# VHH binders against q93235: the designs that were tried, part 4

Target 1, 248 residues: q93235
Amino acid sequence: IFMKTLDPKVPRFYGKGTIIGVNPGVGYQPWLKERPDSTLIKYNLRDQKSYKAYLEQMKTYLTKYDSNATETRECGAGDSNDDLEKNPDALPCRFDLSVFDKGCSEKSDFGYKSGKPCVIISLNRLIGWRPTDYQENSVPEEVKDRYKAGSIAINCRGATNVDQEHIGKVTYMPSNGIDGRYYPYVFTKGYQQPIAMVKFDTIPRNKLVIVECRAYALNIEHDISSRLGMVYFEVMVEDKPVEEKKEL
Short names: E, the ipSAE of ESMFold2; O, the ipSAE of OpenDDE; V2, 0.75 times the mean of E and O plus 0.25 times the DockQ between their complexes.

## First folded at step 1 (VHH)

Design h11 (framework vhh_8h63_2; at its last look DockQ between E and O 0.01; V2 from the best seeds 0.00; counts 0 for: pae O 12.3 > 2, placed apart)
Fold by OpenDDE, look of step 4:
Structure h11 (fold): chain B 248 residues (1-248), chain A 122 residues (1-122)
Amino acid sequence: as target 1 above (248 residues)
Amino acid sequence: ELQLVESGGGLVQAGGSLTVSCAASGFTFSSYAMGWSRQAPGKERELVAGITSGGSTYYADTVKGRFTISRDNAKNTLYLQMNSLKPEDTAMYYCAARFSEGYLWTDEYDYWGQGTQVTVSG
């Protein structure tokens, strides 16, 4: 087992306009490969075909958790992947997808059918990286109510003032964000990348909303210019009649 | 060139209030996390308060409830409102800027001003 560890306390270098350091990138799903340059999630509530690709992408993304499940172990709340660094024979913690059952599972079409689309938030895998906890008095205000030590809190907002007015209620699954028990990342067979989902409960219809999602841990820095520690995407839930292309 | 210029320091009686300001130039102020640190004679520099580009704030325990950090992005100015000042608050106060936000509670800022002296008499 090839294990490279990254010291989470690696010095970070900062300069004007440039941040050099070990900071996980934030990613999201669904991202359609057929539209690689698009960060837009757009579909019509009245047209199942319009969101089919997103569903398939979500399913495909989540299939990996089932495919390597036999190479994982059950981990309780007090468990973590720390053992992976100590024991080469240790199995990584199995990610619990049931945390998404309240509206963000495949059974619920990931909320797309109901007009409450779910988006997966993830961090890039950095070998040996794990979230560092905030001190209780240092938790950013925007995640203070949901933050749990050992986790990576996620907060999504409208990118602009207008977007913030439109984004509506957002639910995080789990509420605390990405569960830290699945860290550190170790290059081992069966490792399951932890994720969280964001559900847009009251996103408006027929309006484009630019969303900014940030990940929160002590060792996650945010930079708007470089989009460090954050990800942007757009959501547009249409509610329009489907023009039947009359095949003449 | 990035510049941070502090002002507003002075002599104040214990229990009094004072606001120090930091004028920023040479960079996109709104994109930076900002902070205030202070250094008393014979003591190490300590972080007093921090504020993200988004407005989230952090305060040291020693000043929590008494000091308020704020920013005006339109004016490229950082503020520290200091209330209920104590002799222990006597120090050189430094404005600091960080290109990336997330470590408001650390002294790892990228840029520092020259400082403004705050003296609280007993």
Scores: ipSAE 0.006, ipTM 0.227, lowest interface PAE 12.3, mean pLDDT 87
Fold by ESMFold2-Fast, scan of step 1:
Structure h11 (fold): chain B 248 residues (1-248), chain A 122 residues (1-122)
Amino acid sequence: as target 1 above (248 residues)
Amino acid sequence: ELQLVESGGGLVQAGGSLTVSCAASGFTFSSYAMGWSRQAPGKERELVAGITSGGSTYYADTVKGRFTISRDNAKNTLYLQMNSLKPEDTAMYYCAARFSEGYLWTDEYDYWGQGTQVTVSG
């Protein structure tokens, strides 16, 4: 019975003799490889050098979405990557970065210069995985107004009560989250992983804010201790005088 | 700088065993999820095994029951014990590290080693 409900293209896991369910992890950018134990995004508005590394990391990450018309196709409403598993000539949907042109584009320095930094949120690639829709009236309250059937909603909040008081207004792009048309991933050449961006419109100056972002679909489990379906990072936007180099 | 260095590859007869290891440095090893991927000539990279920071393991169906992944947090070392080797297991084996934890069947790792070659003769 269970064998008939499993996708034959999705590998099964076994941990200590038990089957482990497939649950996508949540990632964020900019994450600097030079600081592997740090989830801190910290910069000073008065010092352009302090955020240069974050801008370069964002640009580098987004180069994977450079136009490739021969390996991708235009997808409208109702299109999907469903046929990638069966059709050797099928092309994956092209992901359009222009959805981020409202303050989270390279031209806007991803909001960093204006003190409204943008953060990329993505689901880790799981082979053959697809989002499952919530039942009507069972959509979690925190995403109810932004949930769209066939998509993965994103919600970011302050991790503690103090952080929630400080986080301020958050804008999501796309507003309905990550569109399910870009699933499943099945090792297709030219595949473009869908992403969302979160813009921190009114984050306070000189305060550390711990952020928790969750991804929402029926088949995404949330667990704090295992950090399933969620990610944590810290943001600190400083507005301080630039330190002058001391005489040697 | 985070570094992953694989070792222990070599030539082995079908039905034999090998253990490959990965020495990790430059990060808090015990907090990272670790994995092993392989790439055979003319094939795409395949994730074969993973282990969470808490020690939970997962395996591709192609290696389940034959391979065992383990970690030694005191030595910052990841292991893959390979038993009942088949010619189809011939590949370059890569160690991988991931900052995010949890149960993941993904090829999205943050750091990769340079690989160690395993060759299984028929």
Scores: ipSAE 0.282, ipTM 0.638, lowest interface PAE 4.3, mean pLDDT 84
Fold by ESMFold2, look of step 4:
Structure h11 (fold): chain B 248 residues (1-248), chain A 122 residues (1-122)
Amino acid sequence: as target 1 above (248 residues)
Amino acid sequence: ELQLVESGGGLVQAGGSLTVSCAASGFTFSSYAMGWSRQAPGKERELVAGITSGGSTYYADTVKGRFTISRDNAKNTLYLQMNSLKPEDTAMYYCAARFSEGYLWTDEYDYWGQGTQVTVSG
């Protein structure tokens, strides 16, 4: 009999809606389906019409978090979705959007109207995957000041030296990143995918900034070629007169 | 502008083979993860097979060993070769796409074709 070594990074299906693997990818929002080849977030601060599509995409993406007391449960500190794997009657933890009320909610146009745009960071779903904690002395320097055991930290930097000089202050919501209570993922109707947001508080005007965001847990590998553990997008917040056309 | 158009469906006898294809336009095909799903009458849509932008493939248990997903980036075309067909493979087959480097399941795709019917008699 011949056996092939299973690659732990290659997902397998075990049933309907099931993907199994060991290393999640990272996604972002807003991404506009009308521009299928673009990862650019570009708008003019003086022209509300220029960012309306991003607001609509954010709102549409977030509708999946409608509260449903019969399909989810409240989870506090120390809770997790562990029960979902063994108890068919267990309810997944409800994801609370209120953590974003400090400038990354619909009331603030997700930061776009103030020139401090928010971007959602998410991990694609892998059955059975959960974050593994760094040891306290092994936490990467980029996230050491914000890391909490049980969570997946997020860090965003400029992709090049020039972008790093331009990216400015970044606020992470929650500061610890994605809370681990929403793991593991299991296939269930009420499951609410956890997310984090990053707000670019001091992004320069009229400059293109290439952003690289990475997710951090001991069992997340970073691979530029496959985009595992990281995501790239570009941000350009213009501040131009509406009647003036200028390409930077 | 973005379009996914499936073709190649039809009636086939049990044990037979069929290839369905999906012509893609309006995006950089090689940068997208692609997949096939299917929906039988009265059933939920289920993922059949997927292929990453880098060419790695994955399959549902119900079709592994019988179906082969492939892509031709020069022709912007996704294929599903279906062998050893069974009556339970009867379904509408849908092409799906998302700008991603990773592995995806049905509810993670952003773009869908209108489907091509595959009917297996027997």
Scores: ipSAE 0.225, ipTM 0.612, lowest interface PAE 5.6, mean pLDDT 83
ESMFold2 (binder alone), look of step 4: mean pLDDT 84; pTM 0.847

Design h12 (framework vhh_8h63_2; at its last look DockQ between E and O 0.06; V2 from the best seeds 0.00; counts 0 for: pae E 9.0 > 2, unsure alone 58.3 < 65, placed apart)
Fold by ESMFold2, look of step 2:
Structure h12 (fold): chain B 248 residues (1-248), chain A 122 residues (1-122)
Amino acid sequence: as target 1 above (248 residues)
Amino acid sequence: ELQLVESGGGLVQAGGSLTVSCAASGSTFSEYAMGWSRQAPGKERELVAGISSGGSTYYADTVKGRFTISRDNAKNTLYLQMNSLKPEDTAMYYCAVDIYSPWEGRSDYDYWGQGTQVTVSG
């Protein structure tokens, strides 16, 4: 019989709005703190000033992944964070941003300058939660060709039929989504929240596209009414002449 | 909109006690996991203590047994009682919230206030 002894110093938060729930929410970046009630990502390709705030937010968010050999460890295949709750000396797995180097890194302005904006997709943090695998024959159709056991797959679509017609090609980084080796989530100084990115390769110009992204693991429920297991945001990449007015 | 305002910081001698508080505004305060972090000069922020909406608590090893986190949902206020203070506890103390809301599309729900300075003299 397998029994798990709870560490008294690890908090057990639960209920709506807590970090100890049974169903993680899905979040996205960039989310501008200056406009906290807006989920719109809008910029003009011809005006670098129009997307500067998104780049700054992405860079600031990603600073938590700067390397720190004393607070994290290198993890490969077969490694995981399972020991974090049981071993006070265990170090969490380091999350390597190099997986985003093909168009979703700072060197490419996270795709904004080329009209292929990248969006970070993350799970809201739940202490002790880890993904449960689908059986091979029960993987949802939307992610079947990209799914890997031990991972949390991500799929983004247009929220309406019109949005789906417009959303175009979407590239997922990594293709199979968020790797499960970074779970469980534990309150510890060195913990690095795993993320994925979605690049919108062919999103149209001058059209608003409402995007719905979902996370896929057997123990992530989806409910459209309460938006469990999913996140919505809007993207509008403009390509219009810049008109600047002089201040006297 | 959720807003966090810390208060109660000040100068205290080593071995002394101090309580800092965080007033929160918002319609769903009782649903949030909350915590205190601190940042000493030249160092990164560290999570000091956390408390769930149900009252379960977490403490960093450096403060366990000396600090007590609590919340008063009726007053929308988070507290940190700090006893047996040491000069190494000198830092700016920040109230923090871990919120997720799929309806608003938010991510990494850690909001912070402006902070309150705690200074412990040798």
Scores: ipSAE 0.012, ipTM 0.247, lowest interface PAE 9.0, mean pLDDT 78
Fold by ESMFold2-Fast, scan of step 1:
Structure h12 (fold): chain B 248 residues (1-248), chain A 122 residues (1-122)
Amino acid sequence: as target 1 above (248 residues)
Amino acid sequence: ELQLVESGGGLVQAGGSLTVSCAASGSTFSEYAMGWSRQAPGKERELVAGISSGGSTYYADTVKGRFTISRDNAKNTLYLQMNSLKPEDTAMYYCAVDIYSPWEGRSDYDYWGQGTQVTVSG
């Protein structure tokens, strides 16, 4: 099921908050400002110009994680943003981009040049929202091997049986998904939205693949009609000869 | 670009109620998350309530069950209904806006109005 924003002034599948007001929506990047009503990531491996806009959007989106030492603090496993509720002048946890250093960094051109494109997955901000842990025996099968208490697991699959046959191997960074230490969001200056990246390691050439990604925590319900807990986008990695410039 | 003007503060007896309002002008109000912060002399600034563009709400433990945040997108106005007021609620109350760019993945705020003084007598 393909859902596309029909009115580009108000994005239907990405933004702040939720339509229902109780469950987070899921967003992705690269989402191009020039094509706000498109969910298609399409490029030709033989034409570097065809993926330049996606690389620039990824770089733009990640710029907020640069040079924020005075507005953020380093957080270890025992730290959280819980103290921001008591003291909104406290520094939020700094998000470390080095977790993407397995082929989804800027130096790797986010996997685009190698035909292993990376996609950022994030939750829409819900003020004061925190992930709730699954009971140990209630973790959904599709994320069971990558679920960590205190985190939000991400799972991406082909939207139809045909897409699932084509999607191939997918790598998640961090493997346990989005760490809960970066929650809650409470209007804190310098807040760094936590993200995950999904790398499409073996997506086939010259085939359109419709992808469905879901976020997993006990208090995240998946509802396509309300656009909560999940997102759709399409990936097409072409391997075609570049058209030669013609005199007209 | 967006301008905020707070109003509705005043002196009230403990146990009483007040509604403070924040009128917005300029940019499209309905697209932004908004909130109320307060600061009393000698205390740290505290976020007391927040509301997303979609209507999800947050309340600090200090005010939960007593305060209600709401928005009227047609009137470009944010409200904070304060019930069962305590002397400890005495503070300057500030309206906040969180302008989020989905393409930059960040919020640009730090825009606060002049505030409205709420004084609760014992």
Scores: ipSAE 0.399, ipTM 0.661, lowest interface PAE 2.2, mean pLDDT 83
Fold by OpenDDE, look of step 2:
Structure h12 (fold): chain B 248 residues (1-248), chain A 122 residues (1-122)
Amino acid sequence: as target 1 above (248 residues)
Amino acid sequence: ELQLVESGGGLVQAGGSLTVSCAASGSTFSEYAMGWSRQAPGKERELVAGISSGGSTYYADTVKGRFTISRDNAKNTLYLQMNSLKPEDTAMYYCAVDIYSPWEGRSDYDYWGQGTQVTVSG
């Protein structure tokens, strides 16, 4: 059933069971423009050229957070974008990229050079949507140790048992996932989409690992068939002599 | 305030052509990359085509050579010309906008209109 809205800032059709639905989708970066149908992140540690495109994509993606000092405001722990709905003159909260400085920043080549690649996780921007917190006793086990009310926890695992054995240690930045302060999304200039990064610390070499990342909030449903609330991608970190020009 | 309104969908026979359009509200249409995504029942939404603010285009491999994305900034309208349609093209087609980045190439399109249904019969 589609529900219509007269709110010009909201999609015309929404509601449970709709194609658009009210459940957020999960996206990831890097996603290369030259490979629009590929969800594979593959590069060779010994070949800088092989991961250059990924670095550039990550850099490009993150430029959206730059030069927004006049269009955003600093938000403390108690602040949120709630004011955007109430005050049309309010500035959106500035996203703090420093949370990624421990191995997932540009200066660290987003972990690619060191064989610990970082992946950006985001939710699509649903107008008015905000995460609903779990009750303390209802937090899913897989994110219980990292969950913080007001945030969207992220958990990545191998898609299969084999993948799970291979995925290795995964670090989340921030540990609690996507900061909820940046919600709700409001269509306004300067809005900065909150993101989290996932770092694959001990991913094996020369093995393809299928990764499933899920986002966790009370109002996020996971559906494997539609892949709602989750995203799949593949990671292969090669460690091979560079004999031939390798393509991405 | 942003509003995306897709139109032009319908039933078409395989091999046929169809053009869908997206009317965008607001005066900043020309500043943003636009795209078309589609979602078939039970399938994940996929990016079909994109066009940067500068007019650079990219296409999914599945539609390359058959689909053409274009924009008219004066009319705040995005177009997708679909030729040689296949049953596999059956989906709800969504106009998408990246309001944060005008970068060329792949963008995280995640703002959509209501969509327009395209059905291709075999």
Scores: ipSAE 0.016, ipTM 0.339, lowest interface PAE 6.7, mean pLDDT 84
ESMFold2 (binder alone), look of step 2: mean pLDDT 75; pTM 0.762

Design h13 (framework vhh_8h63_2)
Fold by ESMFold2-Fast, scan of step 1:
Structure h13 (fold): chain B 248 residues (1-248), chain A 123 residues (1-123)
Amino acid sequence: as target 1 above (248 residues)
Amino acid sequence: ELQLVESGGGLVQAGGSLTVSCAASGFTFSDYVMGWSRQAPGKERELVAGIYSGGSTYYADTVKGRFTISRDNAKNTLYLQMNSLKPEDTAMYYCAAQYLPSEYEWSDSYDYWGQGTQVTVSG
């Protein structure tokens, strides 16, 4: 019979309890600790106080990426964290926040003031997990134009037809998604988890938009029931006069 | 509030065996991914072994076949059994705990390390 024989000295990928082969969950920021059951990002452009908590959460999340040349190294194409488990002198790849300087940096208030809010997308940590590349002609249609071998492409769309009509133009930073050079994840001080940001360039005012973001690699399955490889959140950018404040 | 306390380190001859333990308190131990990392003087930490809440294990190639990681959720204790020890296994061994959130990651506030226990393998 025609079957593949697995090498017993390499990790097998099988269901529950397998470290190297389980599907990563997808997370987003700003998720507010004070409202842990809410996936709603809602603010009023005319009220800076309405988005202060989101900005503070973004800043807090990003403090882990403070520059430290002695604890991290610069990684180029083809580099990875493979040696962190075997070489005590190996340093984790440094994640450079300057990739977000196109309107998703702290200096731009992460786009919130301009009505072009940015959202961080990350993959949950799995020890030893790394993305597997799609074959050249097997890349999903929705990410073909932004897929790069060695990376995890991100695609965000409106969750319903109405949301897709309203979501408008979306910019991804980096444009090719989360770079695989920061994988595999290992238990080490100084590890810098890679992230991507999604900027909502033309989201309409005073409309709730439900967003679905998916991460794309051959070994990432999209399962809505288990919420694997995808995440949902809602965005509402209000443009209302301050004198029309609502009672809380 | 989360505390990790390593013990069981010491001096052992090459080819010998040693078990180090990690006593955990201040959190729901069974929900955390636990691991052992080691660091020799002047070197970065190296992941040695990891164990998920469900019991699945991972080992660095340098220790695979020689070391065994295990956990006792009833006793809130993590173990590393080290066999066929080599001089290059000499290091401070650290217990680590990580919470894997279901869908949202906060600010890496869940990565915790103990004070370490010294293992010295003499030749």
Scores: ipSAE 0.010, ipTM 0.182, lowest interface PAE 9.8, mean pLDDT 79

Design h14 (framework vhh_8h63_2)
Fold by ESMFold2-Fast, scan of step 1:
Structure h14 (fold): chain B 248 residues (1-248), chain A 125 residues (1-125)
Amino acid sequence: as target 1 above (248 residues)
Amino acid sequence: ELQLVESGGGLVQAGGSLTVSCAASGRTFSSYAMGWSRQAPGKERELVAGISSGGSTYYADTVKGRFTISRDNAKNTLYLQMNSLKPEDTAMYYCAADTYFGEEYHSDTYEYDYWGQGTQVTVSG
């Protein structure tokens, strides 16, 4: 047993202590670089200018998936990036943005125009990392209905009891979360980082809602104090009259 | 604009230690994911360590247990403490920053959007 804890390729067994450097962080978009101190997504549904920066950030982030199309391949069920380290001619799986066509695409202004804003959820890239499946009887209750072996389930909830009362219906795209076929991550120019989107279908108007999103796999630990395997952000969809001034 | 300047490189004997530093100038340093990469002549650039704005760290297997990355947000400085140096660690070391938000650190050099000029580390053996 001591030999397992000394092997640099084998992480310490979960259930005792925190695993450092093997637990991916969770990120979200849109997060504006002009407001780096803020995790607040706030806009007025009646003022298109108020959400323009968020839409531009989302578009800019998603251009990653266009730039390396010739250095990727189509992957079907059962495919993965397993060969990338062993075969120099192997191409990483192409990530298909069409899975977001149900209200979280650029065509739908990522749900912002309709008051159903979408948020990108990603895992930070960690070379060689891949999700480990839960045992069938050990899947956490909050993701049980949407967990698929080989994938990373995402669950977003209100951070406090008040926020949970306000958050309303949340839709996940894909419903099973981040597909494991895009793992392991290896350092290659053509790598397409998988993402999920979370759509806030019935978030109330004029209320600040603090959101906590968690990523779920056996080898992802959640530490509230260190915010490992989770991320926080705030959403406020306002519905307020707008006075427009014309300036030259 | 963010500018990165590395320092602290030099010649060191195998088994020795060296600290390289990266001074950042500009705004919002504390919000950036930072990293150290290295490149030896004729080899591909390798990411050796990364650190998020929140302090979460990544280390390549080649340096894990020997190198320590840290940041001092008050001084706008990134550090890489290198212990038990090997001749194979000989390379130009580059500081990198990612100004995109929502990803706390990267283990991929292609994702960093700002780079320093590099500092040479030579380990004799």
Scores: ipSAE 0.000, ipTM 0.291, lowest interface PAE 10.3, mean pLDDT 80

Design h15 (framework vhh_8h63_2)
Fold by ESMFold2-Fast, scan of step 1:
Structure h15 (fold): chain B 248 residues (1-248), chain A 120 residues (1-120)
Amino acid sequence: as target 1 above (248 residues)
Amino acid sequence: ELQLVESGGGLVQAGGSLTVSCAASGSIFSSYAMGWSRQAPGKERELVAGITSGGDTYYADTVKGRFTISRDNAKNTLYLQMNSLKPEDTAMYYCAKGEYWFTEGDYDYWGQGTQVTVSG
């Protein structure tokens, strides 16, 4: 039997029909394993124990970027993962966490202690998918000031009019969103999923805010019911006296 | 709460075959990507096989051509059929659930795992 050997860096049947036109889902962290059905990030500024699990989840998620440097390479502007399927010696781009050192690093407790919590935003991995640039003058208004060709812009807003009034100032890291050099995604051991962080600088105390985050590229359509191109979660930063457990 | 319980491990001679299973509770099993990871003593955990909710499959180079992942949504069960077993396949095997694709970071690991020991 004469048959072509499949590249071990790509899944079975990849290349017999590329996944073209599939829409990526959007995920967020910290998502807690102990509360898998919850989209709520809720903690009390006066109780460090109330946000410890979120910090541990953020640290655990980011541990995957500590992988062996020999399995990744430094990438500059104009680099991409295009060669991963053709060149067996090609290495995926290394993702640099230092871009989050402006208040969204482990050193700053990811903003939780200061009441400016950071949330990781990522696109679900679709094999062979890459962002397509918007046409000139066709960039959506809400991201036009932070859009960069070759990248995926992220925008987070309050889900309702009330939430939008309460969400306050939001900072994005990197400011231009997720860089396209980490695409296309190819199934390989050394692949580092690119992420963005969103910092809620002035979110109000003791108010539940429903957040909607969207990823922007020409080939991303938004559908919340399928979690495609967007995600929702809730943030509640409490500032309340620590209650002693007198009745537990 | 969704729970995953691994079973079917044991002692097998080199060249032999074994099927491990993962039983899930609840009807939402069919909506998840599912996978198998393994960890040998002193080694990092390795994702060996994955299957999407739509049935697309992925395999690590170390097991490609020898292992087959499958799912039975009616029984809420995930399977890993292991053929031509080698001593290097000796590990604790863990069942995991995820959203889409197959890296270790895309999965939550549940239960104690099931031990597979291949004697030479």
Scores: ipSAE 0.000, ipTM 0.142, lowest interface PAE 17.1, mean pLDDT 78

